# Ledger of designs, part 6: VH-VL binders against Large ribosomal subunit protein bL25 (rplY)

Target 1, 192 residues: Large ribosomal subunit protein bL25 (rplY), of Marinomonas sp. (a6w1c8)
Amino acid sequence: MSLSINAVARTQEGKGASRRLRNEGLVPAVIYGGETAPVSISFKDNELLKAVGTPGFLTGLVEVTVEGKTEQVLVKALQRHPSTGAVMHMDLQRAQADKAITTRVPLSFINAAQSEGVSKQGGRLTVESKLAEVRCLPANLPEVLTVDVIKGQLDQIFHLSDVILPEGVELVSLLKGEDHDQPIARIGKSKR

## First folded at step 15 (VH-VL)

Design C3 (from A1 with heavy chain S106P)
Fold by OpenDDE, last read:
Structure C3 (fold): chain C 192 residues (1-192), chain A 125 residues (1-125), chain B 107 residues (1-107)
Amino acid sequence: as target 1 above (192 residues)
Amino acid sequence: QVQLVQSGAEVKKPGASVKLSCKASGYTFTKYYINWVRQAPGKGLEWIARINPNSGKTYYNEKFKGRATLTADKSTSTAYMQLSSLRSEDTAVYFCARDTWTYDSPGYPEYFDYWGQGTTVTVSS
Amino acid sequence: DIVMTQSPSSLSASVGDRVTITCKASQDISNYVAWYQQKPGKAPKALIYAASSLQSGVPDRFTGSGSGTDFTLTISSLQPEDFADYFCQQSYETPYTFGGGTKVEIK
């Protein structure tokens, strides 16, 4: 179910060239990573807009086809126009099957309503972080990470360490040690 | 003005122990982790360990586990590193450094923004 | 452990020159890279953090770039006070590791 999008290789680089592309309804981008040199490409604005609006495009693996060659990539950066919000540039990192990738994955909090803190103690779940940075092989990249808050009590804080990690997935923050654990949600009656 | 002031140079025999100090000032001592890094003569930098001065929790490079011990005194805002079973290869300048990571602001990649002046430790027979 | 391969180990340059130092990580470490300057007998000084963010008080002739595995420190116009050693560091995971260093010498 990997998303797919077509791109065209471009030979001209720089601010001027990028501006011209955008005026033509194209969005400049670059594919980088691995031992292969970076490749400058462009997307059709309308196609990219549709892709960006598709769930998983910004957080999952994407197949980009350039000149008949398809590569798996991750969207690592998206530059938007400050006023219009239009995509101005995109950075794409190659994903190689045998090399670990680092990317952000959406967090999903389940069983909040049924939790003791919410259902009986009158609390409310407040999400402080919607994404978590993970390290994994491309094949192990989850679409979402789950945090089960069913046992949550009033005033309880959930941390990254409470995330249910699938096989082969690590949380980047915790690779530094437990003292780098951080809050991602809480059950409380008031907002921070 | 953030400052880390380290203790003076040490000369030790192989097998001995050394305890270095790092006094912090100009900020809330318990808010920032303290790292220890060493540099052998003419060589690069090597991370030794980190301590949370508030909790006392320590994390060590496996290379130094069993020989390095970090402690912190909140009352004096001083971090300590003891290195035991010294060998000639331990001859180096040892630095303490403040870590930018905080529980309240974990969003940015951490680095060492302030360093002590370094303490020279010489191990020779 | 993550290996940070820094190059070159040394270079000679003149005042006004553009200097480029590279650091390659053994794995994808996103933007968890810092750059330090060290002068003889002194402690390292932070220049760049988060791969491309300039430390407060550091001249803007210093620029950090890169993401993933390839990182670069650039000095746009070398000044007399810039002759020193430079080190990259990864803060992606413990143990934190440094590049081997680059000595920038006067030509």
Scores: ipSAE 0.870, ipTM 0.959, lowest interface PAE 0.4, mean pLDDT 95
Fold by ESMFold2, look of step 16:
Structure C3 (fold): chain C 192 residues (1-192), chain A 125 residues (1-125), chain B 107 residues (1-107)
Amino acid sequence: as target 1 above (192 residues)
Amino acid sequence: QVQLVQSGAEVKKPGASVKLSCKASGYTFTKYYINWVRQAPGKGLEWIARINPNSGKTYYNEKFKGRATLTADKSTSTAYMQLSSLRSEDTAVYFCARDTWTYDSPGYPEYFDYWGQGTTVTVSS
Amino acid sequence: DIVMTQSPSSLSASVGDRVTITCKASQDISNYVAWYQQKPGKAPKALIYAASSLQSGVPDRFTGSGSGTDFTLTISSLQPEDFADYFCQQSYETPYTFGGGTKVEIK
């Protein structure tokens, strides 16, 4: 299910306006894309803090309500204060039901402990990529993509082509050809 | 310094073939893909194909399938493109370009960071 | 194939002007966009990669922005050496494709 959050429209943009909003406990953001002009908005800092801590907010579809109008969006960029880690600005892309989107989805590696490489050959799974970039319609966006490493042997390297893909989901790297099938994990010798 | 030096201009008749060269220096030749791009007079850029110089694997724009052949010589750090069955529409400047993609580099979307000076191919009947 | 629609096809400007060039992709291509400058008879030169990252040695008056389908190259204060052709390129999916170009001319 989509997460939701309320926002308010803002008319002032730019460096000075953004600093004033943040001093008032508001986080500036923009919604862009689709057929509609970009909209400048703000979130309450405390509400946004709770939302970004919620699984799926930064990697999935989010409903944002601005002045009674609800839009389905993806978080595309997030700027944090270098000292405090507080969210300073957020870019949101509109998602349209009939248009493919591109976003990063978490990878889940399963059955490593049960593999021969780990259980019998002294290996340990090293994850090199925690996310994979996908193309799909919004309705087909998975929460997670699975890599089953049950057959893994010591020294085996897993690649993007080893990812289990739901119907309607493509890996962006592989749209460039099989020579872009990069490593995502390996079973290597455990140091002890 | 990274350099891509291309072979000299060619004049050909329709139906002939041409083989262009692109000599790389200033970096590890086998680490980066080489792309070929052309530009007809007064027109935009068109991607032709790429080669992995280490493995020799190639990928072609479908428009050029069957006519373009890419090869690479690791010993001379030179990439080659042969284009056969030339037509007047193949008149263009042909560029080689280094691709920023590497197999073991996570990172930015790839682009072409270094280009050769171009080779003019003229096909006239 | 992904179509990159670039506008305007040409513009006239004076030294010191702010210049904006846009590219629209026919589908979402995330940030897989580069911008190139090309002078007559010369190879393209990379300016911007990953939609907004500045290539080494390129002056910071060049700014790239955008994600998804809409991308912009901005020159904040046009210099005499900036009169050239400009192209966007997508690297999201093969075949890689380029915008039709924008000729920036002196008034």
Scores: ipSAE 0.673, ipTM 0.856, lowest interface PAE 1.1, mean pLDDT 89
Fold by OpenDDE, fold request of step 17:
Structure C3 (fold): chain C 192 residues (1-192), chain A 125 residues (1-125), chain B 107 residues (1-107)
Amino acid sequence: as target 1 above (192 residues)
Amino acid sequence: QVQLVQSGAEVKKPGASVKLSCKASGYTFTKYYINWVRQAPGKGLEWIARINPNSGKTYYNEKFKGRATLTADKSTSTAYMQLSSLRSEDTAVYFCARDTWTYDSPGYPEYFDYWGQGTTVTVSS
Amino acid sequence: DIVMTQSPSSLSASVGDRVTITCKASQDISNYVAWYQQKPGKAPKALIYAASSLQSGVPDRFTGSGSGTDFTLTISSLQPEDFADYFCQQSYETPYTFGGGTKVEIK
């Protein structure tokens, strides 16, 4: 499932135009990718704020409607105001059903409390990476990737290769070889 | 300063083998992967293989069908590439290059930040 | 293998000119692109990594942009020392592949 949001096409571009939009309660963005030319758009800031706060908006497929035309996109970049955190700009990449996409997906670690490292050895799970970059077709894009740490021992490090991958989903880091595996979590004792 | 210094030019006959060296300095040799890239005269760049000097793990472009063999000597901080069954098409400048990917900083797009000066290999009858 | 289609293969320009080189990837490779400069008889030199990050020591007249499939290297004002060959490279998956190269020549 994908989230939906409405946008309007922009006629003016540039830093000055973007500033004006923001002053009007709008957030500039761009849709790019595929065979179609990039399209400059704007969102209502209140609507976008709500969307950004919705789980899956930043990591999943989003349907953007512009002038009656709907496109599936991925949020590829989000620029925020350094002080207020307000969204200042957003880059959206088109997703085509028959083309593999690259995006980040949240990691979910399960069974940590039941693991020997935690339950018996007094450790706790520390997550070092909350997201994993994947390659897949849009239809195969998972909402979350699961890492089962039930067999975890104290001081054990979990890696990307420990992620349970759904069908059609690949980890980008591992597309370069196993020597590009990386830690994503560990069971250890708290350091004071 | 990081440096990769490669061995000298080689002239070989078809069917022969060549072994090139790449001596690294100015950094922890075992921390960074070494890649080998070649460039035929007037042509583009072609990735051959990569080695983890620490583990010895190697990854090859399938195009070379096992003709390339990478090794590394930790004691001398030197990477080697052997190419066997040489053909005229193997005539090229061969480069070693350091890979920016590290276990300590994974996930960021890697590239080749330092290169050897290149070794010319000429294969002719 | 991922194909990096680089264009143009060659161009003529003058000092002070704005130069643009493009690479198109055969699939979405996010920002896993680097750009290199190569002068005759020399090894490639890294200019840009992660599509838009400037390598240390490289002049800021060099800029990289793009993500997904379309990438661009721009030289805002060509300098005499910039006449060289340029290559893009993808590091998204093995085998790593390069663009065909662009020769920037003096007009």
Scores: ipSAE 0.871, ipTM 0.957, lowest interface PAE 0.4, mean pLDDT 95
Fold by ESMFold2, fold request of step 17:
Structure C3 (fold): chain C 192 residues (1-192), chain A 125 residues (1-125), chain B 107 residues (1-107)
Amino acid sequence: as target 1 above (192 residues)
Amino acid sequence: QVQLVQSGAEVKKPGASVKLSCKASGYTFTKYYINWVRQAPGKGLEWIARINPNSGKTYYNEKFKGRATLTADKSTSTAYMQLSSLRSEDTAVYFCARDTWTYDSPGYPEYFDYWGQGTTVTVSS
Amino acid sequence: DIVMTQSPSSLSASVGDRVTITCKASQDISNYVAWYQQKPGKAPKALIYAASSLQSGVPDRFTGSGSGTDFTLTISSLQPEDFADYFCQQSYETPYTFGGGTKVEIK
């Protein structure tokens, strides 16, 4: 999967420069991490808006091209205007092939309709977490993590430990112990 | 209002055991985990272990596994740490600390928001 | 075990100076970093959590920043009461580990 976006280098930094960029239809951002110094860039507002709406842009590896040079990055922080929701600033982390990364990956719950909890016991799947934080090498970053709820019963709670993990992928919460195996979904009766 | 009050200083001989207490008040004791951290004289901080006071389940730093034992008494809102086979390098101030992890606030990086005053343990001949 | 490398180990500064302390993690730990202040003979006190969030009751001259492996604590205008040791701590993976500390001395 090839998520990509073009950016332009910027030399003006700071609060005043960032405000001027936004007034000109540009969104300031920083690429940091790896062995090199942080690089200040900007994105065209309209191009960034389309990219943010693309599945996987905020959660997966993105190619950013700055003046003909391409880097693999992850979106690590995104500041939005509280009233309009417009992206005001973005932090991007370089992904190095031999260094583990930490990022959020979408959860996909499958087979809920076929489960006894939903099909026979009057339940409905309520998703409490749509993302899970993972640690892996960039090459091992999955597009999505699957939770198979085919065996689900009414009143069952699904946890992070129910996530199907590809080789080389770890859930960050579980690196802290089994008492951090938080709920991610449940089959419960509908609210009346 | 949240307060962790620890037991008094201890002087022990090598090979002995010590049991330290940490009494919690001002919050629901079983809602938050208790961690134990020590600081040797002139040294940095070292995490020892964590207990879930509700379930009694514990997690230990491998360095202390087999020597440290954590327990909790819900009826007195008190956490305990016993450290056995004491050596001179166990001379330190031992702190209990409340962990911010709760089921109500998943997804925030946890940290230690309230600390006890510390208990000095001295191991000498 | 995740190693938290903190620098400098000590510094001397005047009241009003801007002070910066850094902490580098041996692997990506996202924002799972807290900063603590410890005065002589006292327990640590939380200043910053989640790399950049200010603990309640802490003066806003303390700021934290960073994500991934590189983190900083900044005191924008050093006050006499800021003489203390400062420690970073990761909570990404057990065993939780602390930086070696930075002793801040007021000239």
Scores: ipSAE 0.620, ipTM 0.837, lowest interface PAE 1.6, mean pLDDT 89

Design C3 (from A1 with heavy chain S106P)
Fold by OpenDDE, look of step 16:
Structure C3 (fold): chain C 192 residues (1-192), chain A 125 residues (1-125), chain B 107 residues (1-107)
Amino acid sequence: as target 1 above (192 residues)
Amino acid sequence: QVQLVQSGAEVKKPGASVKLSCKASGYTFTKYYINWVRQAPGKGLEWIARINPNSGKTYYNEKFKGRATLTADKSTSTAYMQLSSLRSEDTAVYFCARDTWTYDSPGYPEYFDYWGQGTTVTVSS
Amino acid sequence: DIVMTQSPSSLSASVGDRVTITCKASQDISNYVAWYQQKPGKAPKALIYAASSLQSGVPDRFTGSGSGTDFTLTISSLQPEDFADYFCQQSYETPYTFGGGTKVEIK
């Protein structure tokens, strides 16, 4: 199930309006994409803070309800205050069931401890990339991508191509060719 | 200073082959892909292929598969593109361009940051 | 192949004008867009990469924006040297594809 959050439509736009919203404890955002016109909305800052802290909110499909209408969206941009880190603005892209989306998905590395490189050879798994960018239909969007490193040897480098891909999911980097198979993890010597 | 210098203009007959060169300087040749792009007169840009000069691995636009062959000479830092079975529609300015993608620095949407001056290829009877 | 629909194909403007060029991708390509300037008889010159990042040495009057399918190149105040052709490009997947181009002419 997708995460859900409520928003309110706003009529005023611009930097001044946004500042006023923030002063009122609201966070301005925009929903865009598809054939429908962009919609300016606002979130309650406390609700958004909670949502942003929820795994999957920034990387997965989110259901946004505005005036009784619910839309599936992806968080495409998040602007934070440079000093406080508070969310100042958010861009939300509509997800359409029949249109492929591009988004980043968390990587999960499993069986590292049991790998020969770690268990026998004294290595340690170092993750270089925690996210992978994928292309898929919204219905096929995984919550996480798994990398099984059970066969990992000392000094072995794992690449995007080692990711177990669910049906209908493509890695964006590999859409440019296998030569773009970037490293995502390594079993290296333990610094213990 | 990064520079790509291409070979001179070519005039060929239909059915012939042409081999263009692109000499790179000012950077580590093997670190960056070389792309080939052409532009027909008054038309837009069309991507042909790219080569990894280090590995020699090539990727082709399906439109040119079988006709375009990319090679690279590490010793001279020169990339080559051979196009065979030339047709009149192959008349264009051909550019080589450096790709910003590097294996060591992934994460940037790649683009073509440096271009050769272009080579005009004219195919006429 | 990903289609990059660029508009307008041509426009006339005066020095000092704000100029906007748009590029629409046939699918969500995130920020994998670059913009190039090309003058007659010259090779394309990179202006913007990653949809909104300014290439080194390019004046800040050039700005790129957009994500997903809709992208924009803006020249805030057109200068005499800016009369040229402009192209968008996607680097999302091979084959890489370009927009049809926009000719910016003097009014």
Scores: ipSAE 0.810, ipTM 0.925, lowest interface PAE 0.6, mean pLDDT 94
Fold by OpenDDE, last read:
Structure C3 (fold): chain C 192 residues (1-192), chain A 125 residues (1-125), chain B 107 residues (1-107)
Amino acid sequence: as target 1 above (192 residues)
Amino acid sequence: QVQLVQSGAEVKKPGASVKLSCKASGYTFTKYYINWVRQAPGKGLEWIARINPNSGKTYYNEKFKGRATLTADKSTSTAYMQLSSLRSEDTAVYFCARDTWTYDSPGYPEYFDYWGQGTTVTVSS
Amino acid sequence: DIVMTQSPSSLSASVGDRVTITCKASQDISNYVAWYQQKPGKAPKALIYAASSLQSGVPDRFTGSGSGTDFTLTISSLQPEDFADYFCQQSYETPYTFGGGTKVEIK
């Protein structure tokens, strides 16, 4: 399931041009990556707001249509107004089917309530990391990575290596070696 | 105040072994990984291996597997690299470097923030 | 292994010049790039980490940019002490690899 959004090509660049766009209810963005030159585009603010609020838009593949041409992209950066939180700019990286991508994917922890550490020992699951960085082909990009904590004991720490990885998906941290296995959650008596 | 001080220059014959030292100070030795990098004359940098001084676990570049051995002495805060079966192409300056990755704060891309002054190893017949 | 293609291998510039060095990765490595400066007979010194973060104590005339495969180190106004060798490094995957280096010489 891929999300889609429409954009318009823009010819004017720079801080002044971007400010004008925002005043017109548009959000400037750039598509980059691959062998093709970067493309400056703009989104309608209302459409982008809706998209940003949709699960998977910021972490998954998105189809952007510009002048009748559709490209698959990943949201790599989102700049927000420091006071209002409004989106001011967005960076989009092209995804090519035959090239591995690096992106962050949400982690889902399941069976916490049923775990021995929580159900019997009075602990609570504290999540240290909500996202994990992965390497995979675009076609293999998962919407979510699952961590089953059903066997969790009190004071147990879960690591990236405990993530259930689908085929073709690698955790970036572990590409460096097992000594880069990071904690992602813990069952404890109090929240950290 | 963080400092890595390496042992002096070495001259070896082909087939011999060399053991270099890297003494760390100014920080908790066991908290940071130590990497070894070499630089041949007029060439770029080449990563050799890293060690976890706390656990002693090591990870090697496949190019050096079997020839390079990393160790660490926690009592003296010193890391060691032994390179065996030396060849002329092993002639280089060897650096130890501290890795910024830590278990307590793993969220940032790691790099080498502090380096030793380097040790020149010359392999000649 | 990830290949870091650094360019140019050398350049001549004058004090006050804007200098740009590029590093291209063989695959998407996100922001796992560091830049180092090395002077003759000395160890490399960290300048930039995480592609665009300035190392503490480094002058702000040094800037790093890029994400994915294309990375750039920029010196906005070259100073006399900036004539040195520069290297990019990826920390995305082991073995860690470096660019071939760029020698910045005085014109």
Scores: ipSAE 0.869, ipTM 0.960, lowest interface PAE 0.4, mean pLDDT 95
Fold by ESMFold2, last read:
Structure C3 (fold): chain C 192 residues (1-192), chain A 125 residues (1-125), chain B 107 residues (1-107)
Amino acid sequence: as target 1 above (192 residues)
Amino acid sequence: QVQLVQSGAEVKKPGASVKLSCKASGYTFTKYYINWVRQAPGKGLEWIARINPNSGKTYYNEKFKGRATLTADKSTSTAYMQLSSLRSEDTAVYFCARDTWTYDSPGYPEYFDYWGQGTTVTVSS
Amino acid sequence: DIVMTQSPSSLSASVGDRVTITCKASQDISNYVAWYQQKPGKAPKALIYAASSLQSGVPDRFTGSGSGTDFTLTISSLQPEDFADYFCQQSYETPYTFGGGTKVEIK
């Protein structure tokens, strides 16, 4: 299930308007995509802070209500203040249930410590890609994709094709062919 | 200086075959993929196929599968495209182009950064 | 196959005009779009890659934008040397496909 949050429509845009919104305790955002024009909105800082701390808000579908109208969206970009971590801006893409979306999903590498490469052969897992770009219908969007490295040996290279894919989820790089099956992790010799 | 130099113009009759060449220089030939794209007179661009010069692996637009054959010669840094069973609608300028994709993530998203000058193929009775 | 619908098919403009060319993809292709310029009898030349990144040696009057399905190429102040055909291209999945092109004619 998607999370919900309320937003307020705004008509002023640009750096000056965005600075004024932030000074008033509001966070500017844009909803774009689908067959309608982009809509500029803002969130109350306190409500957004609670929402971004909720599991699934940044990685899954969110319902945003603007003046009584609800849209299902995906967080596509989030700008944070580099020193405070406060959210400065958000980009939201409309998700339509019958149309595929493209977005980046975190990779989780599991069982490295139990593999022969790490436990018995002096190896260490080096992660080279933390995200993978996927295509799927909104309902099929996973929070995370798993790579099980339990059978890993020293000097083994793991590729995108080693990712465990839920039903209805495709890796975008592989839509271009097997020669785009790039490395995502390796078990290499530990310096220690 | 990256450069792709293509073979000269060809005039063919329907049913014949043609083999076009694309000689690469100024970079490591096996590091980048070579694509072939054609343009009929007054028309847009149409992707034909791609070859990985290192492995020889190829990917074809289904429209050309069975008629187009891509090869690469590492020793001369030359890519080739053969098109068989030529028809009048195969009359076009044929380009080779370098793909920016590589395993260390250049070309995400990839595009064609260098193009050959084109080879005109005319198919007429 | 991903269809790239490019508009307009042609336009006439004066030197100094702002020109906008659009491409719509038949599905979400993220930012996997490049824009090319082609002059008569010549090979295409890359202008923009990754939807918005300017190719080296291309004047900064060329700007690309968009993500997902809707993409634009903008020439902020048209110059006489910008008379050419322009094409978008997707590299999201094979077969790679191009927009139908836009012929820009200087009035």
Scores: ipSAE 0.621, ipTM 0.836, lowest interface PAE 1.5, mean pLDDT 88
Fold by ESMFold2, look of step 21:
Structure C3 (fold): chain C 192 residues (1-192), chain A 125 residues (1-125), chain B 107 residues (1-107)
Amino acid sequence: as target 1 above (192 residues)
Amino acid sequence: QVQLVQSGAEVKKPGASVKLSCKASGYTFTKYYINWVRQAPGKGLEWIARINPNSGKTYYNEKFKGRATLTADKSTSTAYMQLSSLRSEDTAVYFCARDTWTYDSPGYPEYFDYWGQGTTVTVSS
Amino acid sequence: DIVMTQSPSSLSASVGDRVTITCKASQDISNYVAWYQQKPGKAPKALIYAASSLQSGVPDRFTGSGSGTDFTLTISSLQPEDFADYFCQQSYETPYTFGGGTKVEIK
């Protein structure tokens, strides 16, 4: 279930070196964070393209292997060419087992079709947020957070506090208080 | 254009209460939270609490809960903070500040973009 | 509570110098950091928000950087009007907390 990708170390950095790497089918990246010095790496363009298209790569923990050594990382930034969409650079943050991380996790809304709001009251679920920012230890990072809308009624608004949280997972917005309980979805009148 | 104008300096005895005001202008008062922050002489800044002027809902730093009370008057665009059971350690400059967080805007880390001029509260025997 | 450890507590520099002030958070706070300037007898003024975004009306000689736990405010070319105290602030978790401050004195 782990996502993984191989990389090679690189010693050349800067705009000129990055352009040459991309011309050779390589994408520059940096692994940073923790107590260890940043490491400059590159990925094969085709392998990275496949990985980026895999669900969970951009939002979950990824194993990156550099010269036989494996690191758990999070994708923190991804630069794309504005006209072609090609990945130009990636920033990767090390995940330390004993230190909390902050990252965005996908939301999954379940049971909308079974709710009275949708099935009997002519409503339709509108999702306003597809991601939620969480704090947790790396081992507790969920692949997805669930919002069960089975009891949803027409005109009901769902908030961050309606998210089902696994043990050890906190929503960052709610660390600022209950008044930061933002809307994430609603059941409203259907036009279809 | 945005202004937060605070009430004048106060001198109090230990055990008294003080009520500070913060009048807002140049923006829609009910759209943004108001925070209160203090700075003791030669010390750093300490967050006290915030209020949603639209709903009147408040959130307090636990250190001040039970002594600080925030209110807001929508008709005058004025936020208030009352601090009771004053002690000499409460001697400080008290600021009100506008919070950039809004309920219906795309999220970004909030901060305090406009501050009042501060009100000096002196608590002495 | 999240502790923001700011250094140095004081520094002296000449006009034109590059000045660097750091804050270290006691945990990962992503980019939930703002930087403020405070002149004697005055309220703080926002310089940087979201760790690296420049507040409107602030000269571009001020830059912010960092993410996670380590954050930096840099003044690329110190000007006479930059004599002030500087504070970082986290807005990741209440109570909001501030760094201890850095007094920048012009030599």
Scores: ipSAE 0.649, ipTM 0.844, lowest interface PAE 1.4, mean pLDDT 89

